# Designs tried in a protein design chat: VH-VL binders against q0atu2. Part 28

Target 1, 119 residues: q0atu2
Amino acid sequence: MLDKKARIRTSREYRNVFEKGKRLSGRFLIIYYVENALDNNRFGFITNKKIGMAVIRNRIKRQLRAIVREYQGQVKNKHDIVLVARAGIGKSSFEGMEKDYIAIMKKAGLFARNANKID

## First folded at step 13 (VH-VL)

Design yg15
Fold by ESMFold2, fold request of step 16:
Structure yg15 (fold): chain C 119 residues (1-119), chain A 119 residues (1-119), chain B 110 residues (1-110)
Amino acid sequence: as target 1 above (119 residues)
Amino acid sequence: EVQLVESGGGLVQPGGSLRLSCAASGFTVSDNYMNWVRQAPGKGLEWVSIIYRRGSTEYADWAKGRFTISRDNSKNTLYLQMNSLRAEDTAVYYCAREGSSEWYYFDYWGQGTLVTVSS
Amino acid sequence: AYDMTQSPSTLSASVGDRVTITCQASQSIDSWLAWYQQKPGKAPKLLIHDASSLESGVPSRFKGSGSGTEFTLTISSLQPDDFATYYCQQWDDYSGEAYTFGGGTKVEIK
């Protein structure tokens, strides 16, 4: 689990990322990201109704949180990062989501060295 | 040096089966995303299947239920089991690796093995 | 599958010519596009990943550009080694195919 310090919690915090951050789309995910003034990273997750019913959206959120947790030690600090699930993500396996997360985080320059390895 | 060597192609009757092999050297198959891509004579490239690093798989819709991608880590070898073959499956079949630093792109290809399905 | 429209399907050119090949995606793929070269009887070879990033050992006369839905491969001053078929490639999230390729562009000697 990501602790409360590492979560984007308020509407104001989310709006800041969407309005001031950079956007990058992958196969299953879109990320928005911006530098913050903290010592740590914060993550937010959005699954909208286009993806499917609530059970599907909850599964996807759980899987994305697990992926972020697994790789959080490799993410450069001081960023607020919002992961937005694309409609096609419901068809994806866990590994498809994991691959896409690593690929887009690397392309955004948010990984420190090489997160292509399974950690 | 990275090398991929396909084998197992040949002439087969419609409705028959073949198992293609792809022997890899210079890298570990299970650390990478491995794909099959085919090319009918005189035609373009068509993706067939992927096996992810942790063993999840995806298939082109036309291949589902007929083709199975797998690997044998002790032999560092990728396989494609093809069943219920049809004339339109006639093609050169390539195995391909997704890049070590940039996924979603095929940085190494084998030379291919020809599968001919004819009555 | 989302179509990748690649054009032209063939072109004739002379050594020294500048040629341009285009690919269009039906939806935005940001810069997630590859270009491959394939010579007769050979496997495809990756030339460019990420729309414009040249692979190691690929001559600098090859240049990729574009983002979103429209992409271009340009070869400045064609060499004899460049007569081949070229393919673009994307990921796909809706079609039941992880990857799709353009139809190819055969570059022939005039």
Scores: ipSAE 0.812, ipTM 0.910, lowest interface PAE 0.7, mean pLDDT 90
Fold by OpenDDE, look of step 14:
Structure yg15 (fold): chain C 119 residues (1-119), chain A 119 residues (1-119), chain B 110 residues (1-110)
Amino acid sequence: as target 1 above (119 residues)
Amino acid sequence: EVQLVESGGGLVQPGGSLRLSCAASGFTVSDNYMNWVRQAPGKGLEWVSIIYRRGSTEYADWAKGRFTISRDNSKNTLYLQMNSLRAEDTAVYYCAREGSSEWYYFDYWGQGTLVTVSS
Amino acid sequence: AYDMTQSPSTLSASVGDRVTITCQASQSIDSWLAWYQQKPGKAPKLLIHDASSLESGVPSRFKGSGSGTEFTLTISSLQPDDFATYYCQQWDDYSGEAYTFGGGTKVEIK
């Protein structure tokens, strides 16, 4: 589970990311990311009703959190990152989500240079 | 040197089955995202299937139930099992590796193997 | 499947000409666009990925540009070796297909 300090929790924090951050779309995910003034990264997750029923949305959110945790140590520090699940993610495998996360994070330049697992 | 070599193509009657092989060298199949792409005579390119690094698979809607992508890690070989073949399945079938940078593109292709479905 | 409209379908040009091929996506794909070259009887060859990144060994006369929904492949000065069919390609998240190709553009001798 992500540490409390590693979570975007308030509406104001989310708004800041959406308003000031950059946006990049992948196959299953959209990420919004902006530099923060902290020493750690914070992650937010959005799964809207277009994805499906609450059970599906919760599953996807759980899977995305697992992916983020797995690669957390390889992400450049001092960023607020919001993951928005796209409509088609409900049909994706866990590997598909993982692949998309890695791909989009690479394209965004958010992985540290010494990240080895993502290659 | 990276190389992909397809084999197994040939003439088959409608309703028949065929298994294509793609022998890879210069890289490990199981460490990459491998795809099959086909091209009907005089037509464009059409994606068929993908196998992920940990074994998950996806198929084009028209391929589901009839086509199966798999691999033999010990042989470093990719396979495409084709069943219930139809005339419209006549095409050159290529195996293709996804690029290692951001993925979602194919950096290496085999020479292709021709599958002709005809009575 | 996502619509990927490639134009023109056929292009007649002479050596030395500036050639432009366009691909239009039905929705924004940012820079998730690749270009391939295919000659008769041969497999496609990757030219450009990430909309504008030139593959190693590809001549500098090839240039990819664009983002979002509009993309362009430009050959600044067409060479004899460039007569071929070109395809654009993107990912697909809506249909059961993972990838979508443009319809292709055949560049032939005028």
Scores: ipSAE 0.893, ipTM 0.944, lowest interface PAE 0.5, mean pLDDT 94
Fold by OpenDDE, fold request of step 16:
Structure yg15 (fold): chain C 119 residues (1-119), chain A 119 residues (1-119), chain B 110 residues (1-110)
Amino acid sequence: as target 1 above (119 residues)
Amino acid sequence: EVQLVESGGGLVQPGGSLRLSCAASGFTVSDNYMNWVRQAPGKGLEWVSIIYRRGSTEYADWAKGRFTISRDNSKNTLYLQMNSLRAEDTAVYYCAREGSSEWYYFDYWGQGTLVTVSS
Amino acid sequence: AYDMTQSPSTLSASVGDRVTITCQASQSIDSWLAWYQQKPGKAPKLLIHDASSLESGVPSRFKGSGSGTEFTLTISSLQPDDFATYYCQQWDDYSGEAYTFGGGTKVEIK
């Protein structure tokens, strides 16, 4: 589980990301990202009912958190990033989600220059 | 130099089976996202299957249950096992590699191998 | 489900002409769009990825543009070597396929 300080937790924080951030769509994910005034990154996760039942949504959320944890050390600091799961993600493998996460984070330029495990 | 060479195509009766091979050189198959794409005579391109770096697989809905993508790392070769073949499966089958650093497009293709399903 | 409409299906042109091919996606794909060239009896050849990034060795007369749902491949001055069929391609997530190709555009000599 992500550290509390690494999580977007309040509606205000989410709203700020959606209103001021940039948007980028991947195959299974949409990310909204914006610079913050902190020394750390914060991540938020959105899993809508269109993905499926609560059990599925919870599974997806856990998987996305695991992916974020795996690569968080390679993400540029001082960013708030919200991951929105797309409808098709429920049928995706974990590796498929991971690939998509890396792909869109690369395109967004959010990985550090010396990042590894992303090629 | 990157190269992909398909083989195994030929004439087969409906209901028959065939295994295609794609021998890769100049790169490691298991380190890349490898795909099969087919093209019926005089028609467009149609994605068939993908195998991920850690072995996850995906298939087009029409291919599920009949087609199996796999690889032999020791031979650096990609495979497509095709069972219960139908006339509509007649096509040139290409193996295609996704970009090395950026994904979701195919930078290298084999020459293709023709599969003809006919009585 | 993603629907990709490529137009026109056939295009007759002369050497030196400016040629424009369009690819329209049913949903926004940002810049996740690639263009391929295919000649008879040959495999597709990647021309452009990420909507506008030209592959190494591809002549500068080829240009990809667009984002979201509307994309264009332009050949500024058609050369004899350019007569071929062109395809656009994107990822897919909910149509039963991981990738979707346009229907193709055959560029033939007038």
Scores: ipSAE 0.913, ipTM 0.952, lowest interface PAE 0.5, mean pLDDT 95

## First folded at step 14 (VH-VL)

Design tg5
Fold by ESMFold2, look of step 14:
Parts: C-alpha cells; sequence; structure tokens
Structure tg5 (fold): chain C 119 residues (1-119), chain A 121 residues (1-121), chain B 111 residues (1-111)
C-alpha cells in the first residue's frame, strides 16, 4: 500500500495527468506522467471496462500497486505518474507486468540517475 | 497527422473468407489498440473486437468469436481483420479505429475510411 | 439488438437546439463514461464527445454532452444544415464480459 501522500486521489488530479502529461506505452501498460509542484511523487492506477469485470480490474490494480511500491524509492521525485492497464493485461504474469513497468520507466527517464539497472 | 487507410472493396461468395487491412501512419502503431467496427447498409455501428498491436492480444465480440481473427504486422504498421464462413448478413462496411485511453475509459479517436464487403451468390 | 437506446430520428429548424438521448444500464453508462460519434452521409464516424462532456480539438462548443444515472444526452445548439448526420453514443460494458456497445443511432434532420 502506498503512503497517502504518494497517491493521486481525485478524478481532477487524474485527468490533469492525462491532459498535461507525456504518454509512453508498453506491452500491457501505458504511463502518463507530468512534473508536479510537490516535494514527492504521486502514483495513480487506472483500469476501464475493456479490461474485464470489476474483480479482474481490481486484481490488476493490486498487482500494479505492489510493483510500484517495490521500485518507488528509485523514482525521481516531483512527478505525478498514472499507470494505465492496456487491453490484454489479464493474460500477463506478475513478472511480465513488472518487466514492462521497468522498461517503460527507464524509457521515460523516471528512475534516478544513480539508480541501479533493473531488468 | 494520424491516418488509418484501409484496403479496397471486396466481393465474396457465401462460405468464403475476407481479410481487410488497416495501415496506420502519423503515430506509434504499437502504442494504441485497434478496434474493428462494421455497419450494414442503412444500419448502425456494430463493434467486432479489439487488438493490442504490441502484444498481439485480442478480444472479440461474442457474436464473432470463432469466425474473426485480428492480427497485425508491426514492421509495416498494419492491422488485419479476417472474417470467415461469410454469409449475406456479413455484407457491410468494415472500419478500423484507433482506441485512445483517457482516465477510466477509452474512445475511438481516429477511424479508417471503411472497406465495403459484399457477400452474394 | 442495441444495448443503448436512442430515438431513431430528431429534427429541428436551423438555429434551434436539439437533444439526443442515449439510455443504457448500470453495466455501461451507469458505471463508465460515454462518447458520441457523428457520421455525415457517406463518411466514416468521427469522434464528437468523449468522457461524457469533453470535446476533441476542432469540435465547436455548440456540441455538448452530459450524463445522469444510466442515461446520456448530446446537445446541439445553433443547428446548421451541415449538422445533418447520424449520431451514435458509445461506451464500454463489462457484462458478462468486456465489449464496446453503440446506440442504434439517431438521424438528425435540419429543416
Amino acid sequence: as target 1 above (119 residues)
Amino acid sequence: QVQLVQSGAEVKKPGASVKVSCKASGYTFTGYDINWVRQATGQGLEWMGWMNPYSGETGYAQKFQGRVTMTRNTSISTAYMELSSLRSEDTAVYYCARDYDYYETSYFDYWGQGTTVTVSS
Amino acid sequence: QSVLTQPPSVSAAPGQKVTISCSGSSSNIGDTYVSWYQQLPGTAPKLLIYDNNKRPSGIPDRFSGSKSGTSATLGITGLQTGDEADYYCGTWDDSPSAWYVFGGGTKLTVL
């Protein structure tokens, strides 16, 4: 579970990231990200009905939260980052989602310059 | 400029198959899903399925499960929809559309020009 | 069978306002977000409204959208003859599994 201050909480905050942020896509994930005016990062997690029923969507969000929590200390501060589940993600393993996340975050340049390589 | 350009009209006999292509340009093809939608003459829009061009994963409308196959060739930024065991009721214009994710939804922001498929004896 | 119900047709004079309804259920409109598509005669559909009430670039503010409960509404003011088209609502549904549903379409006539 991410700390309360590390969460994007309102629909307005989510929509701001989609409106103002950059978009990068991977195999099963998309990230939208934008610099914020805080001292810390905030993360958000999005699924929609094309992913499946609510039970499936909730499972996917739990898995993504666990992945983000594992690597959050390596992320450059001052960013709002939204992870969006792509269609087909329900067929991916946890490891597959994790590798996809790492690859996308590296492409976005969101890991700190001194962070160890994560593969 | 985002464009989706589809293959030309097809005339088929009942029982045959048809494969429609959709060439994408002006954006990163693997970054957005492609959906297929058809429309019989004088009738409404009917969703057929989605295809994730990065993973190759698909999701088909139940009506077409077992008859439709959606694929892609990422090296030429092209999506394909193949419909088999054609019957007269499959006569329609077939569209590809780009799926754009926004908040807790998505929508079809760009559409191909359509491909007319006529099934007759 | 259209899961989303729209009136088959509506009409109004140039300069007037028209409203097009779209009725769905708790598994679609009631629990997600609606888009509207405009299809001019002989052309492909075009995105008109997304996220219930937002306009993509190039769509004039004469077009508006709203959602309440399991119903959505497209509003068009200052009607012009160029607005004659078929209008479709659309949204994702997850019952019994994920799929995209369109309304049956509404033919707008400006007379």
Scores: ipSAE 0.831, ipTM 0.926, lowest interface PAE 0.9, mean pLDDT 92
Fold by OpenDDE, look of step 15:
Structure tg5 (fold): chain C 119 residues (1-119), chain A 121 residues (1-121), chain B 111 residues (1-111)
Amino acid sequence: as target 1 above (119 residues)
Amino acid sequence: QVQLVQSGAEVKKPGASVKVSCKASGYTFTGYDINWVRQATGQGLEWMGWMNPYSGETGYAQKFQGRVTMTRNTSISTAYMELSSLRSEDTAVYYCARDYDYYETSYFDYWGQGTTVTVSS
Amino acid sequence: QSVLTQPPSVSAAPGQKVTISCSGSSSNIGDTYVSWYQQLPGTAPKLLIYDNNKRPSGIPDRFSGSKSGTSATLGITGLQTGDEADYYCGTWDDSPSAWYVFGGGTKLTVL
């Protein structure tokens, strides 16, 4: 699990990202991202009922957290990033989710230049 | 400004198919799901399904499974809803609506003007 | 027949307050946010309230939303003639294949 300091937790924090951040859409994910004034990145995860039953939503959240954790060391510092799961993600494989995450993060330019674990 | 413009009215015979279009503008088309909702005369709103313009993935209401097909042409930012084996009960105004998906909810923030489909023998 | 239950009609005089209820279950309203849509005669629905109680830009503060348990309520104060319309609540239902559900709609008449 992500460290508490690496998580977006409050509605106010989420609102800030949605209102001031940039938005990019992938196949399975939408990301909202904005620079923060901290020394670390914070991640938020959002799923809704369109994805499926609660057991599916919970699974998706666990999978997304795992993906983010795997690549967090390669993400540019000082960003708040919210991942919104799209409806189709419930039927996707973990690899598909990972691929989509990498693709959308690359498109956003959020990976460090020396990142070598994103191919 | 966000706009959804739908195709014109259709008159069909029972057993035929109808394909309604919904052209989006003012935003990134592939960034938001499109939902279809219909409304029979004097009746309430009825949800039909959603379509992801990026991937083409869909989710249909059980009532329309096997009879509805939702597609898109990303090059012209247009979504399509095709309903086959038409019945008189399918006579309704059909709407496309953009799905704004953030937080822990989904809602339809922009709607097309509607397309009247009349099924009569 | 609708998954969500609304009163078929409500009425009040200009300047008064009206409330429209929307009753569901734990699988829909009880577990997710509710949206409200206004449909003026002969027009497409318009988003009126989202996330239970939030107003899109352009929607006056005379319109309010609330949710408690498995029920939602739309409130309209300072009723105006232009408010005469059909109002629908809506939300996603928690099923193996998630589906969106609407209320049956409420016709608001301004006396």
Scores: ipSAE 0.056, ipTM 0.759, lowest interface PAE 3.1, mean pLDDT 91

